Miniprotein binders against q5jf28. Designs and how they scored, part 15

Target 1, 318 residues: q5jf28
Amino acid sequence: MERERLIKTVEAILRGAGYRVARLDLKGSCFDLVASRLFLLLFIKATVNIDTITEEQAEDLKRLAKFFKASPLIVGLRSKSGELEEGVVYERFGIYALRPETLYDALLNNELPAVFAERGGLYVRINGELLRELREKHGYSVNELAQLLGVSRKSLLNYERGEQAVSLDVAIQLEEIFDEALAEPIDILRAKVEADLNVKPETPLEREVFERLKKLGLGLVKVKKAPFNAISTEDDIRLLTGIDERKTRSTIKRAEMVAEVGRIVNSGGVFILEKTKAEVVSEVPLIPKESLEEVKDADELIELIDKLKKEIKEKLFS
Short names: E, the ipSAE of ESMFold2; O, the ipSAE of OpenDDE; V2, 0.75 times the mean of E and O plus 0.25 times the DockQ between their complexes.

## First folded at step 6 (miniprotein)

Design h5 (at its last look DockQ between E and O 0.93; V2 from the best seeds 0.80)
Fold by ESMFold2, look of step 6:
Structure h5 (fold): chain B 318 residues (1-318), chain A 107 residues (1-107)
Amino acid sequence: as target 1 above (318 residues)
Amino acid sequence: DPELREARDLLSQAITLMHEAVRLLQEGRPEEAADLMTEALHIVQRAIELAQSTGSDDRATQLLKYAIMLMRLAILLAREGDVDLALELLQWAYDLIQEALEILSKS
């Protein structure tokens, strides 16, 4: 119940800040929420203990974020070492992790965090050029300011060069001495992440489908921990692509989630199955893999998807 | 600690207002509920200030701060017409305030 309350809190923060939100109910998914507002797009994994996110989930979360030019986030309450602190950014697998209150402040109060946790404590990155200017304006030598702060001369030079973050205590002292904001905020809403987008197919069926989609001119980004297996793309066309041997209850649930995610990320959806008759679930076509041989390019695939959606709706409502 | 007693009295008052706000949400009166939630929110903020000045339990203060965030969200959602989510958040905030009050009363 604690996790459910966490997810609902994050959903409320996003919706209260004017985001359109889709929530996923998929065990093991790399994200629980996807949200968009204007040009911002967030993929969020909500975990009570941030250390329970797996490397596979984190890599897929980063792949989605990189592909969609979105910011990945982990929102949680504690880690293995204890409770997370408000206003502090943690990091797991290169993804920012933070408390709901910190997200609230960023989205509803326009107050981005500046403090981050690293080995040894809490730190802040500062504007090193401004630090040097303020030091000189106040008449301090490098050695004099270093002594006042209780840091080495080398550390102070590194601070001014932007080569070293300062401890939180030192950052507080600096702002008291100079009465100026030196802290550089952490832009959790536009985080840049690195991810290897070249992930190989997991099954022979995936390999077959990926090869056919590539022949149609689609690029592919494979993911393992999402309601879909890949994102297919060509020009500005994007297609959340699921792959199964046959239609199951899991397939239906994933198609429903693909439809909801697609509305947020402005992408279509399709499931390609080894065995099926063409049909539509929640506006997501389920088609046999042989249907990919009946189209000659990406545009025709999109037309097939659209046609199937129209035909199925007509039969259901006739 | 007269300030701690005042903080507990304020929290009891806030709980009463929040209970009424829940009723108003359930009756389809979200603007009136939002007004009561706003009043309760200010009362909880004052209770936090008083509790902090006494050096009281940090756990109770953390619960109350979290409850304030939930109440702010509930107010926004209620005014936007998302009554179901607003109600869930308000009921949770109510629970957190009651837990904080119990902590402050036992100590």
Scores: ipSAE 0.738, ipTM 0.896, lowest interface PAE 0.8, mean pLDDT 90
Fold by OpenDDE base, look of step 6:
Structure h5 (fold): chain B 318 residues (1-318), chain A 107 residues (1-107)
Amino acid sequence: as target 1 above (318 residues)
Amino acid sequence: DPELREARDLLSQAITLMHEAVRLLQEGRPEEAADLMTEALHIVQRAIELAQSTGSDDRATQLLKYAIMLMRLAILLAREGDVDLALELLQWAYDLIQEALEILSKS
């Protein structure tokens, strides 16, 4: 399957599940799709081989997910070791990775995967308290059940404490012995990830713009692998912030993507350029950096953005 | 194998229905297209069952399962009015069914 077919398949799964979806056509982005439904927000990297994601992309994907209180996902077909299995959760750089079919089942069938891959084996997390209760109810000692499963007494005690994952084969045997589901589902839609939000600006222009936005009261989260360069934030204000030297065809495309992403993540967009005339592209203002000297605080910046959007709308209908 | 022959015949029938569903989508008749796609989906499911019973190539079964997913999505999207994406998914499902049919024909 080609990358394009994979992305469109993932888009279709999300749309079919009633998500609002924005698609990015940006090579090297840390995400290809962003999707929202009710209180769920997903940032998705779609790649045929999940081992092609870079650490830098993964760190930015986790950073976006942490900031927006979203779940990051990798959707793919294969790894370096071979084809991915359906119903199995993989991991790359602390991000869940899965097949499109596994995402389909989770979103459309409400069937969360329980099996995960680690160190070349398949495992599940078992409800250890339930396992103990079932063992005691059926009259098995720890030694008898451990012997029946072919595991050590220590391993069985670790399962009952929830301190150790169970191999898939042992989990199947447990469910057969007790005639009860013991495997805990993996909530791939609410994954909690750690990320460093304190990334430094990379260019002199980004440094200048960041220092000016900080003087306006805005907090800044640098992102490297996205259509924007940072997220600017103050209280309820969130701005997907692009920074460029000058207007290019790339600036226009990134502004269009920022507009689409902004609708999904309930955030405005702005591009700050070293040299430009004030204009709007796809409802995203392009402003010269000097305009940041004319505003006193973040509220006045938002007023400037809204004024520019309104003036262009009036010109289009006049 | 009679079951493998029946599976191939079913896949050929599904392909015919999928071509008609594509025509209906292009004519702006998405509900009728969705009905035909649903029929084709059930035919492909039966073909998978038969292929599995014969111990046929796991690859063919995997392709057909993926095709079913795409067909389900195409049905949903067609009914929601996203005809363009439904057409793309249906074409991909067709490609996968053809690939599976080729595998099952060499077995």
Scores: ipSAE 0.780, ipTM 0.914, lowest interface PAE 0.6, mean pLDDT 92
ESMFold2 (binder alone), look of step 6: mean pLDDT 86; pTM 0.861

Design h6 (at its last look DockQ between E and O 0.90; V2 from the best seeds 0.72)
Fold by ESMFold2, look of step 6:
Structure h6 (fold): chain B 318 residues (1-318), chain A 107 residues (1-107)
Amino acid sequence: as target 1 above (318 residues)
Amino acid sequence: DPELREARDLLSQAITLMHEAVRLLQEGRPEEAADLMTEALHIVQRAIELAQSTGSDDRAIQLLKYAIMLMRLAIDLAREGDVDLALELLQWAYDLIQEALEILSKS
């Protein structure tokens, strides 16, 4: 129940800040919420203990974030070592992790966090150039200021060059000494992550479908921990692409989630099944894999998808 | 410690107001509930200030700060007519305030 309360809190924060939000209920998914506002797009994994995210989930979250030029986030309450602190940014697998209060402050109070956790404690990056200017204006040598702070001369030089973060207590001392804001915020809303977009198909059916889509001119980004199996792309075309042997209750649920995600990321959806008759579930076409042989390129595939969606709407209102 | 006793009394008052706000939400009176929640929120903020001045348990203060966030969200939700979500967040905030009150009562 604590996880459900966490997800609902994050959803409320996002909507309160004016984001369009889609929530997923898929076990093992790399994200629970996707949210968009203006030029910002967030993929969020909500988990009470941030250490429960798996490497596969984290890599897929980074793949989606990199592909969609979004910021990935983990929102949680604790780690294996204890409670997370509000206003502190943690890191797991290269993804920022933080408490709901920290997200609330960033989105609803326009107050980005500045403190991050590393081995050894809490740290802040500071405006090193301003630090040098303030030190010189106040008449301190590097050695004098270093001695006052209880740090090495080398560390102080690295702070001024922007090459090293300061401990939280040193950052507090600096801001008290100079009566100036020196802390640099962490832009959790535009985090840049590294991701390997080359992932192999998981099944023979996936491999077959991917090869056919490639022949149509589509690029593919495979994911394992999402309601879809891949993103199919060419130029302006983006398709959240599901693959199944046949239509099941799971297929229907995933198609519904694909439709919701697609609205947030402005992407279409399609499911390619080994055996089915063409139909539409929640605005997402389910088509047999043989339909891929009936079109000659990506544009014709999109046209087929759009026609199926249009035909279902017209039938419902005729 | 008189300030700690005052903080505990304020939290008890906030709990009473929040209980009434839950009743109002369940009766379909969300604007009146939001007004009571706003009053309770300010009382909890005052209690935090008093508890901090006494050097009180950091855990209790963190629970109260999280509860304030939930109350702010619940107030907005109630006024927008999302009564079910407002009730869920308000109940969670209530639980956190009770836990914090128990912690402060043992000191």
Scores: ipSAE 0.607, ipTM 0.848, lowest interface PAE 1.4, mean pLDDT 90
Fold by OpenDDE base, look of step 6:
Formats: sequence, C-alpha cells, structure tokens
Structure h6 (fold): chain B 318 residues (1-318), chain A 107 residues (1-107)
Amino acid sequence: as target 1 above (318 residues)
Amino acid sequence: DPELREARDLLSQAITLMHEAVRLLQEGRPEEAADLMTEALHIVQRAIELAQSTGSDDRAIQLLKYAIMLMRLAIDLAREGDVDLALELLQWAYDLIQEALEILSKS
C-alpha cells in the first residue's frame, strides 16, 4: 500500500510539473518512473526506505542516467536512521535521495534544496567568495568571525575557499549575521553521475545477440535491472533491446513497458528471441534472432523494425 | 491548549469538506470539488500554523504538510479531468489528516 501511494504521488508531482511520465510496474527494476520535460530527463526509483536500494540497482540507474544524459533520483520517506527531512538531500551510491515534498518544491515551486545530509549531520555549500566579501565588508577578521561562529580559523578559511561544506547551524548564523542568502542550491534535476557502461552479457543468448548486433555496427550498453536487457545504439539510433529465449507473459509485459519508456526517452524498442514468429506487441517488434542474420547493418535492422510496425497497422485497419 | 483545540476543530472541518469533494468528484462535478478542496486546504494550513505555535508533535505537522501537497495535486488533477487519480490522492490526504488528528488528540 505505502509503496504504491508513494509511486502515484511521485507520478502526480511529475505530471503536475508538466513532465511526460512513464510508470514501470516491474519489481526489482532500478527505476519505477521515467519523466521528460524539454531538456530534462529523470529516472526515478521510488522506495519507502531509501536504504532498500541495492548497489546493482543503483549502478544500473546511474548507467541509464549517464547514457541518456538524465538525472537519477531516489524518492523515499525514510532511512535506517528514521524519517527523511523535507528540504534535505540525501545520497545512496552517488545518487541523490529526497522526500516527495522536496521534489514537489523543486518541480512546482522552483525551490531547489540547499541542505544535504552527510555522516549524520546537515550541511550546506556556500559561496565562499561571497562569504569573504561580506566578512571584509562588515570589518570582521577571519579570527573574529570564526570565534563568533564557534568554528576554527582553518574551517572559516576552508569555507571561503569553497573547500568545505558548512554545518546547517553555522550557515543559518552566517545568513543572520549578513542578512544575505549564502547557501548554494543543489541541482537535483541535473545531477551528473559516473557509471561503467562496459557491462558484459550474462547469458549465452545475450552473448550471441550482442556479438551479432556488434557486427551490425551497434554499440551495446548492458542493463540488468530494467524491462530491457540492453540499449543498442548507432549515431542517432537508440533501441531498448529485450532478449528472451521465448515469448512469455513476462516478455509481453516488458515489451509494453519498453514502448512506454521508449516514448519518454525518444528511443525505439525491439525484442530478440531465440525462437519466435515475427510479431509486434504494443508497437515493439518481437523478432527471431535469425532475422539478425538477414540484415547487413543497423539501418537494415531499423528498416525491418519499421516494416513490421507498418504491416501490423495495415492489418488492424483492414 | 485552546490553539491545539482549534487546530483539531479545523482538521475536523477539513475532513467534512473533503468528504463532500469526494462526492462531487464521483458525481462528475470536478470544478466544484476543486473549490471545496481549495477551502479544505486553507483550513489545513491554518491548523498547521496553530499546531506549530503550540509546539505540537513534528510527526503530526509532517503528515499535514504531506496532506496539503496531495490536496494541491488533487485540485490540479481534478481541473485537468483526471478524476480517478484526484480521488486517490484526496483519499490519501484524508488518511493523513486523520492520523495527524489522532496524534494531536493524544497530546
């Protein structure tokens, strides 16, 4: 109940902010929502307890975010230590984590959070140059201001250099002393993450399909915790690629999700199966792996995909 | 505490308006429902202010703030014609207000 309410709340926030949203009903996925507005793309994992995300899920979430030039987010209510605070940015595996209220303020009120949690305390980044200018303007020496704040001279010098984050309590005191906002907002909507895109295929069938797609000129990014098994890419061509032994109810459901995600991330979808008849599910072709032997390059593969989509539309209207 | 009593009375009024808004949504009157939800939202905001002034339980205040967020979203969705999602969010806001009211009643 609580997880479903959380996901729908996050969906509503994204829709209210004018995002196009696709929701995934896939347990164990590295993301539950993907959302796009103009030049912003978000991959969101919604989990009541943010400490339930696995490292594998986090790595795949970062891979997707890096590949699509998107921001990954975790949206949750609590951690192992207790309830999350509103307006505070947390981190798990290099991914920002926040409450729905914090996301609401960022998207609907244009209020980015400035406070982040680290090692059980609350901190902010401040404009160190502005802090120095304000200190000098008000006639405080480094020693006098450090003493007034209850911090070391070294700490204050590190703040002015931007080399050290300031505790929330000290940041509040600084803003009160100078009557000026010093806290730098955290751009949770444009988070840059690092990820290894060179993940190996896990199954014999994935290895075979990957080697064939590479021979067609496609680059491949393996993803483990998504409705697709890889992203196939050449220049402007992006294919959310599913790989299965045979058509199952799970294949159909994943193909439907791939269609929805594909619309948001401006990418096609294809499923390559060990054994199937060519068909289309929710505008996503299911093709036998042998069809990859009939095409010479990536362009011919796209032509095959488009032909299959067209033939089904013609059959539905005939 | 008179302020805490007033906060509880306001929350009870908001609950009544929310029930009426649910009825209006079910009757296919989303604009009228949105107006009542807006009134209920302002009442809940006032209840938060009073609860904060009394040093009330941070958990109750958090629940009420979350309920306000859901109510805002439900108002917009109702006006956009997504009645089903508006109803779900409104019901959740109701549940949160009830939980907050229970906390404030034990204080």
Scores: ipSAE 0.722, ipTM 0.892, lowest interface PAE 0.7, mean pLDDT 92
ESMFold2 (binder alone), look of step 6: mean pLDDT 87; pTM 0.867

Design h7 (at its last look DockQ between E and O 0.80; V2 from the best seeds 0.00; counts 0 for: oily stretch 60-78 1.64)
Fold by OpenDDE base, look of step 6:
Structure h7 (fold): chain B 318 residues (1-318), chain A 107 residues (1-107)
Amino acid sequence: as target 1 above (318 residues)
Amino acid sequence: DPELREARDLLSQAITLMHEAVRLLQEGRPEEAADLMTEALHIVQRAIELAQSTGSDDRATQLLKFAIMLMRLAIMLARNGDVDDALELLQWAYDLIQEALEILSKS
């Protein structure tokens, strides 16, 4: 099964679920798809083998997700241990990983997965309060129910407190005994992740540009594995910021991707180059770094960006 | 196993309908193609049920479930006028059904 087929399948699932989707054709990117519907935003890495994701990609994916208040997801088919199971949530570097079928069920059938894989076993979280209520209602002591399930008294008490996940086999037995669903769904669409947003610029040019943007009042979040180099932010202003020495075919392609991503995440785009003439590519301005010396604050930078976009529209219709 | 034989026959019928759906998509008749794909999908679902009842290879069932998902997506794409993407997913569903059929034929 090819990576391209996987990406197209994931894109089709997202579109079928009514998401607006942007696809990235960028090798090594921390995400391949970004998707938005109402208040849900997803950054998706699609890879046949989920164990091919690097820690650096995962950290950038979590950084984007945290910044945009989005959920990061890995969609894949297999791991080093074999094929992934349908309806099971895996984890890599604190990011949920799942099969396309599991994503399909979550988005199109409104069926969230409840089973997760940990340490080579399958587990669920259960409603511990409900378990206690059901146990008491059916007249079981903690010892009697623990014995019936083949678990320790301590384990059962930990289940009732929500302090311990239950093995899938024990969860099935509990649902059979009580004729009631106990498994708590995993909200893969609203995953909360932690990430360091204070990553330093890597190149001399990035350092220079970051210092100048900070003097304009902008906060900066460095991203390594994306079509942009940083997110520049002030209040409601968000700019997907590319930084290059010169205009290349790669710059153009990344600017096109930044335009598409920007539409999904409700953010503008700009590329700051060491040497260029001011131009616009796919509604994304390419500006020389010297233009940052001509503006006083972030608002004047936005005005410059908007002016450049307008001047090109006027030239295309004239 | 009679049930396994019936499952293989159903998958062969689904493949035939999928080929006709491909032709209809290529002819610019996406709604008619979507109807045939829907029929093929129901046939594949029945084949899964039969394969599961025999205790057949979990791998074949997994492939067929994935194929059904792709067929559902292809139907949605076809109805939206996204013919090229529908064709691609339908071809992939076909490949998976063929692989499942090969597994069920060795059993």
Scores: ipSAE 0.747, ipTM 0.901, lowest interface PAE 0.6, mean pLDDT 92
Fold by ESMFold2, look of step 6:
Structure h7 (fold): chain B 318 residues (1-318), chain A 107 residues (1-107)
Amino acid sequence: as target 1 above (318 residues)
Amino acid sequence: DPELREARDLLSQAITLMHEAVRLLQEGRPEEAADLMTEALHIVQRAIELAQSTGSDDRATQLLKFAIMLMRLAIMLARNGDVDDALELLQWAYDLIQEALEILSKS
């Protein structure tokens, strides 16, 4: 299928650029790939048509990116308006969207894009302070330069203040007039996003588990569209935290994905179930919610998790 | 247009090499497949240059550039021993080249 081909392409780009990558197989997830290299972390949603992403997916993608200090990206081929253009950055829900070629250029050729799409056409942000300096150095008044470019005085003032992007055609004219690079690249690898991290639990079981975790001193960031339900935190410790009523095939699959994601984001994993016996799936403990009553704080919970993982490794490899 | 005819002929030649590369990958000969894909990639690059010199359709050129990226990735995957993924990306590149060839044939 075209989406599967897209995901494989993005994974190949990331691995070719030296990233460690985890790929998810979870319908409706807010991301399909998470990848890290040195100080860079990317959460990527791969969609053939970028307009199919839901607001819930986008908000969760931004929550993960904000929490992990990562850059969220949408990689796709088209929108409702037609094919995406290579080298052009689109935006959905505050998340950059782009073609695989644009990602390839950024990661494998060190060529960040500078052109973005908005209503009305293609635009470039320019160094407004430098524009003002060049205008004054060349002896142009604001009115004179505006007339030369065919733009209003108000627009030119907004360009110099950094308050308005320049059409691609005008940006080309400016660089020809002043013989200077004015275009500012778009840092898709370190995108800054805003996200509301205060999301309420979806079920009574989640609410109960969250309350117990909070009493142990753990902070929580709830997500809805991921293989885990929340990220549990204390100091530098991070746990990708799943919650289920009971162990199912879906639970096992999600635990496997949590293990893979955890390796990329340097976080542990745990599943807390309404009813189960303690066990480990792919280095991710599955524990009954009652285990949360048997520890007195976050440190003891982490010790319990580590103890379970150690015991299973000893049985398998000793 | 002689340059456009040459571009179409080059794309047909690249397709032939890509078919042989697929066979080599399926036979467990990924380094030989990568060499053929590299040759095909350079042929597609030449076809793009010829098509652009004629002022030909931007859509065909965009498809061919995407195909070249996929071929570069497929070469990398083949050399790493990731045969199944190399085959998938190579097939996608082939489909895009066929689409571009159809567009250039109608101009």
Scores: ipSAE 0.817, ipTM 0.930, lowest interface PAE 0.6, mean pLDDT 91
ESMFold2 (binder alone), look of step 6: mean pLDDT 87; pTM 0.866

## First folded at step 7 (miniprotein)

Design k1 (at its last look DockQ between E and O 0.95; V2 from the best seeds 0.82)
Fold by ESMFold2, look of step 7:
Order: sequence, then structure tokens, then C-alpha cells
Structure k1 (fold): chain B 318 residues (1-318), chain A 107 residues (1-107)
Amino acid sequence: as target 1 above (318 residues)
Amino acid sequence: DPELREARDLLSQAITLMHEAVRLLQEGRPEEAADLMTEALHIVQRAIELAQSTGSDDRAKQLLKFAIMLMRLAILLAREGDVDLALELLQWAYDLIQEALEILSKS
């Protein structure tokens, strides 16, 4: 399958650029890879056809990116319209989408892309102030340069004011005329997105658990397409929070993924179950929902979590 | 004609070197494999230059450029001791070069 090869390629690019990477194996997840380096944090959805990402996946990807102050990315090979072009940035649901070669160039060659796709073709944003300076240095009036480029005077004024992107053909002509780089790079590594962080619980159990966590003073950001159901937060506390009725193979695999993601995003993890004995999977506690009544605030919840981890370590090594 | 034939011959040579690099990786000799992959990579680059001068199929050129990226990654991985991932990427690069060679052979 091309998708598995694509994910392996993206992982290789990230590791080659010095990122710490966690890879998920969760069907329908809003991301496949999360990666960090210094203060950079990336959430990546890898999909061969970028048009297969769903709105729910995209909204959750943006929620995670907004909450963690990360850059979301879609990496793919084609769209509904055909093969993606290397060096071109596409956009789906407000998330940048691009080929692996474009990511490779950004991370391993320090060459950010500048060309983006919109309805009508390929475009470049240019340094409008530099354009004005170059035009004046070469003795062109606005009308003269507009005529040379085959654009209106109004369009040229908009280019110089930074109010309109140029077509790729015009960008090429400008580089030929002035022999100077005018293109503004697209910072795919520090993209900022807007997302609605107020998402309703999906089940009665989630609603009950969210209400109990709120009583402890925790804020909640619900997600639908991740190995966890929400992020529970207060001050410096961050918990990737899973919710299940009982422990299953799926619960264990999700807890393992929560542990891996947590290491990359510097967050703890917990699963809250309708029925269970307290235990720990890969440093992620699985606790019954009644344990939330045994603590009075977020700090005591963390203390309970830490106590469970220590008790299990002591039993294993005694 | 002659430059396109030379490009196809170069790609065949690169494939031979890639076969040997796979064997070296499987034998636990990753530095030698990386050296052969580097030579194969340069041969593919020359083939692209020759294909460009002939006005050949843009799809073949695109496949070869993607294969070059995969080979660069495989070289890095081999030198870092991640042999399994290096083999996976090298196999994809091989498949892409074979597809490009098939396209150029039908022109």
C-alpha cells in the first residue's frame, strides 16, 4: 500500500531532520505522526489522496494544533484533480497540504515553499515593497511594468501593497526582469489555525466523566479522531484523557499510543473507565470513574496518578 | 535517440548498483551500501539530465526525482543503522526507477 510507504517516508524525513517522532496506528485518526524539535511541534496527517481527509478529522487536527501551539500538516501524493506538484502548497479545511518532497526540502534543505494552489491556478505572494524598489531602480512607471507583465495597473498596485498574490507566470517574469528573489516563503512549520475548542461529549459516559473533571477544576478540549477523547488541563497540568466502558485490546493499544504522544507533547495520560481495577499500561493509568470522587482538585488527581504508578513499580520490583 | 538510449543504459546501471546495495544492507554492511547508493543516485541524476535534453516524458522525470529523494533518505538511514527502514525506502525508489525506465523504453 502506498499509504504505509508514505508514512514511512514522512517519518524518515522527520527523523533525518532531528525531530523526535511518535507514529500512530489508529484507523480514522486526525493525525498519523506527531513530531517535535526544539520549540517546533508538528501534527501530520499522511494520506495518499489529500481529498480523503474528512471535515471531522481536519477540525480535530486543528484543535490539537491550536491547543498545543503546533503546526498541522497534510502530506500526500495526489488530489481529486490529479498528482500534487512538488514545491506547491495546497490547502484543505485551512490546513496546508503538500508532497513529501516539499517537506523534505523545508526540513533537510532549509528551503520553504513559496508557490500555493488556489482556484484558477498557482500563485506566489511577493515582497511588495521590494517590487516597488526594483521597479523604481529600473526606471519603470507602474503603467510600464504592468504592460510588460500583461496585467492591469490596479493589479500591479495591489502587488506592491501586498494585497494580491501574483500568478506563477507573473512571478517568473518578475524574476527574469529583475534577477532578484521576490517570493515570500510559506512557513509550513509555524502555521497558525483557527478551531472551535467547544465540542460536546459523544456518549453519556463521556458527559459524566467531563462533568466530574470540571468539578476538579480541569478545562476540557474534546476530540473525536484521536487515541484519547479529550485533553484535560489546568495551569501546568495536561492530561491526554481516554474514556472507555471497560478495558479491551483497543483500550490497551490506545493507552500505548497516548503514552507515545504524551512524550512528544510533554503531557501525561490517563484512561477513565466505567468498570476496572486500577492499573497502569505503558505509564498511563487506567482508573475507574469513581476515583474522581476521591480527589478534590487537579493536583490531587495528579498525585493519585503518580501514586498508582509508584505502587505498581514497587510490586514489580519487590 | 542516442541521449535517450544513454539515459536508459544509466538507469539500468543504477538498478544494478541498487541490487548490490540491498545485498550489502542485508549482510550488515551499511556503510558500503550507502556508498553504492550514493553512486547510483548520481547515475540517476545524470539520466534525468539526459532525459531533459531529449524532451522526454515529464512523468518519468517526476518519478526519478521522487526516487532520488527516497535514495537520499535511505543513505541517511543506512548510515544511522536503521537498516529495515532504509530497505523499505530503497525498494520504493527501485520500483519508481523501474516504472520510469519502462516509460522511457516505450518512447
Scores: ipSAE 0.777, ipTM 0.911, lowest interface PAE 0.7, mean pLDDT 90
Fold by OpenDDE base, look of step 7:
Structure k1 (fold): chain B 318 residues (1-318), chain A 107 residues (1-107)
Amino acid sequence: as target 1 above (318 residues)
Amino acid sequence: DPELREARDLLSQAITLMHEAVRLLQEGRPEEAADLMTEALHIVQRAIELAQSTGSDDRAKQLLKFAIMLMRLAILLAREGDVDLALELLQWAYDLIQEALEILSKS
C-alpha cells in the first residue's frame, strides 16, 4: 500500500511539473518511472526504504541513465537509520536519493536541495571563492573566521578552495555572518553517473540474439532489471529489445511497458523470441529470431518493424 | 494550550472540507472540489503555524507538511481532469491529517 502511494505521488509530482511520464508495474525493475520534459530525462526508482535497492538494480539504473543522458533518482521515505529529511540529498550506489517533498520543491518550486547526508552528518558544498571574497571584504583573517566558526584554519582554507564540504551548522553560521547564500545547490535533475555499458548476455538465447544483432551493425547494452533485456543501437536507431523463449503473459506486459517507456525516451521497441509468430503488442513487434536472418543491417530491421506495425494497423481498421 | 486546541479544531475543519471535496470529485465536479481543497489547504497551513508556535510534536508537523504537498498535487490534478489520481492523493492527505490530529490530541 505505502509503495503504491509513493509511486502515485512521484507520478503526480512529475505530471504537475509538466513531465511526460511512463509508469512501470514491474517488480524488481531498476526504475518505476521514466519522465521527460524538454531536455531533462529522469529514471526514477521509487522505494519506501532507499536501502532496499540492490546493487544490480542501481547498476542498471546508472547504465540506463548514462546511455540516455538522463538523471537517475531514488525517491523514498526512509532508510535503515530512520526517516529521510526534506531538503536533504542522500546517496545509494552513486545515485541521489531524496524524499518526495524534495523532488516537489526541485520540480515545482525550482528549489534545488543544497544539503547532503554523508557518514551520518549533514553537509553543504559552498562557493569557496565567494567565501574568500566575503571574508576579505569583512576584514576577517583566516584565523579569525576559523575561530569564530569553531573550525581549524586548515578546514577554512579547504572550504575556500572547494576541497571540503562544510557541515550544515557551519554553513548556517557562515550565511548568518555574511547575510548571503553560500550553499551550492545539488543538481539532482542532471546527475552525472558512471556505468559499465559492456555487460555480457546471461542466457544462451540472449547470446545468440546479441551475436546476430551485432552482425547487423547494432551495438548492445545489456540491462538485467528492466522490461527489456537490452538496448540495441546504431547511430540514431535505438531499440528497447526484449528477448524471450516464448510468448507469455509476462512478454505481453513487458511489451506494453516497452511501448510506454519508448515514447518517453524516443525509442522503438522489439521483442525477439526463440519461438513465435510475428505479431505486434501495443505497437511493439514480437518477431521470431529467424527473422533476424532475413535482414542484412539495422535499417532493414527497422523497416521490418515498421512494416509489421503497419500491417497490423491495416488489419485492425479493415 | 489554546493554540494547540485551535490547531486541532482547524484540522477537524479541513477534514470536513476534504470529505466534501471527495464527494464532489466522485460526482464529477472537479473544479468545485479543487476550490474546497484549496480552502482546506489554507486551513492546514494555519494549523501547522499554530502547532509550530507551541513546540508541538515534530512528527505531526512532518505529516501535515506532506499532506499539504499531496493536497497541492490533488488540486492540480483535479483541475487537469485526472480525478482518479486526485482522489488517491486526497485520501492519503486525509489519512496523514488524521494521524497528525491523533498525535496532537495525545499531546
Scores: ipSAE 0.767, ipTM 0.908, lowest interface PAE 0.6, mean pLDDT 92
ESMFold2 (binder alone), look of step 7: mean pLDDT 86; pTM 0.852

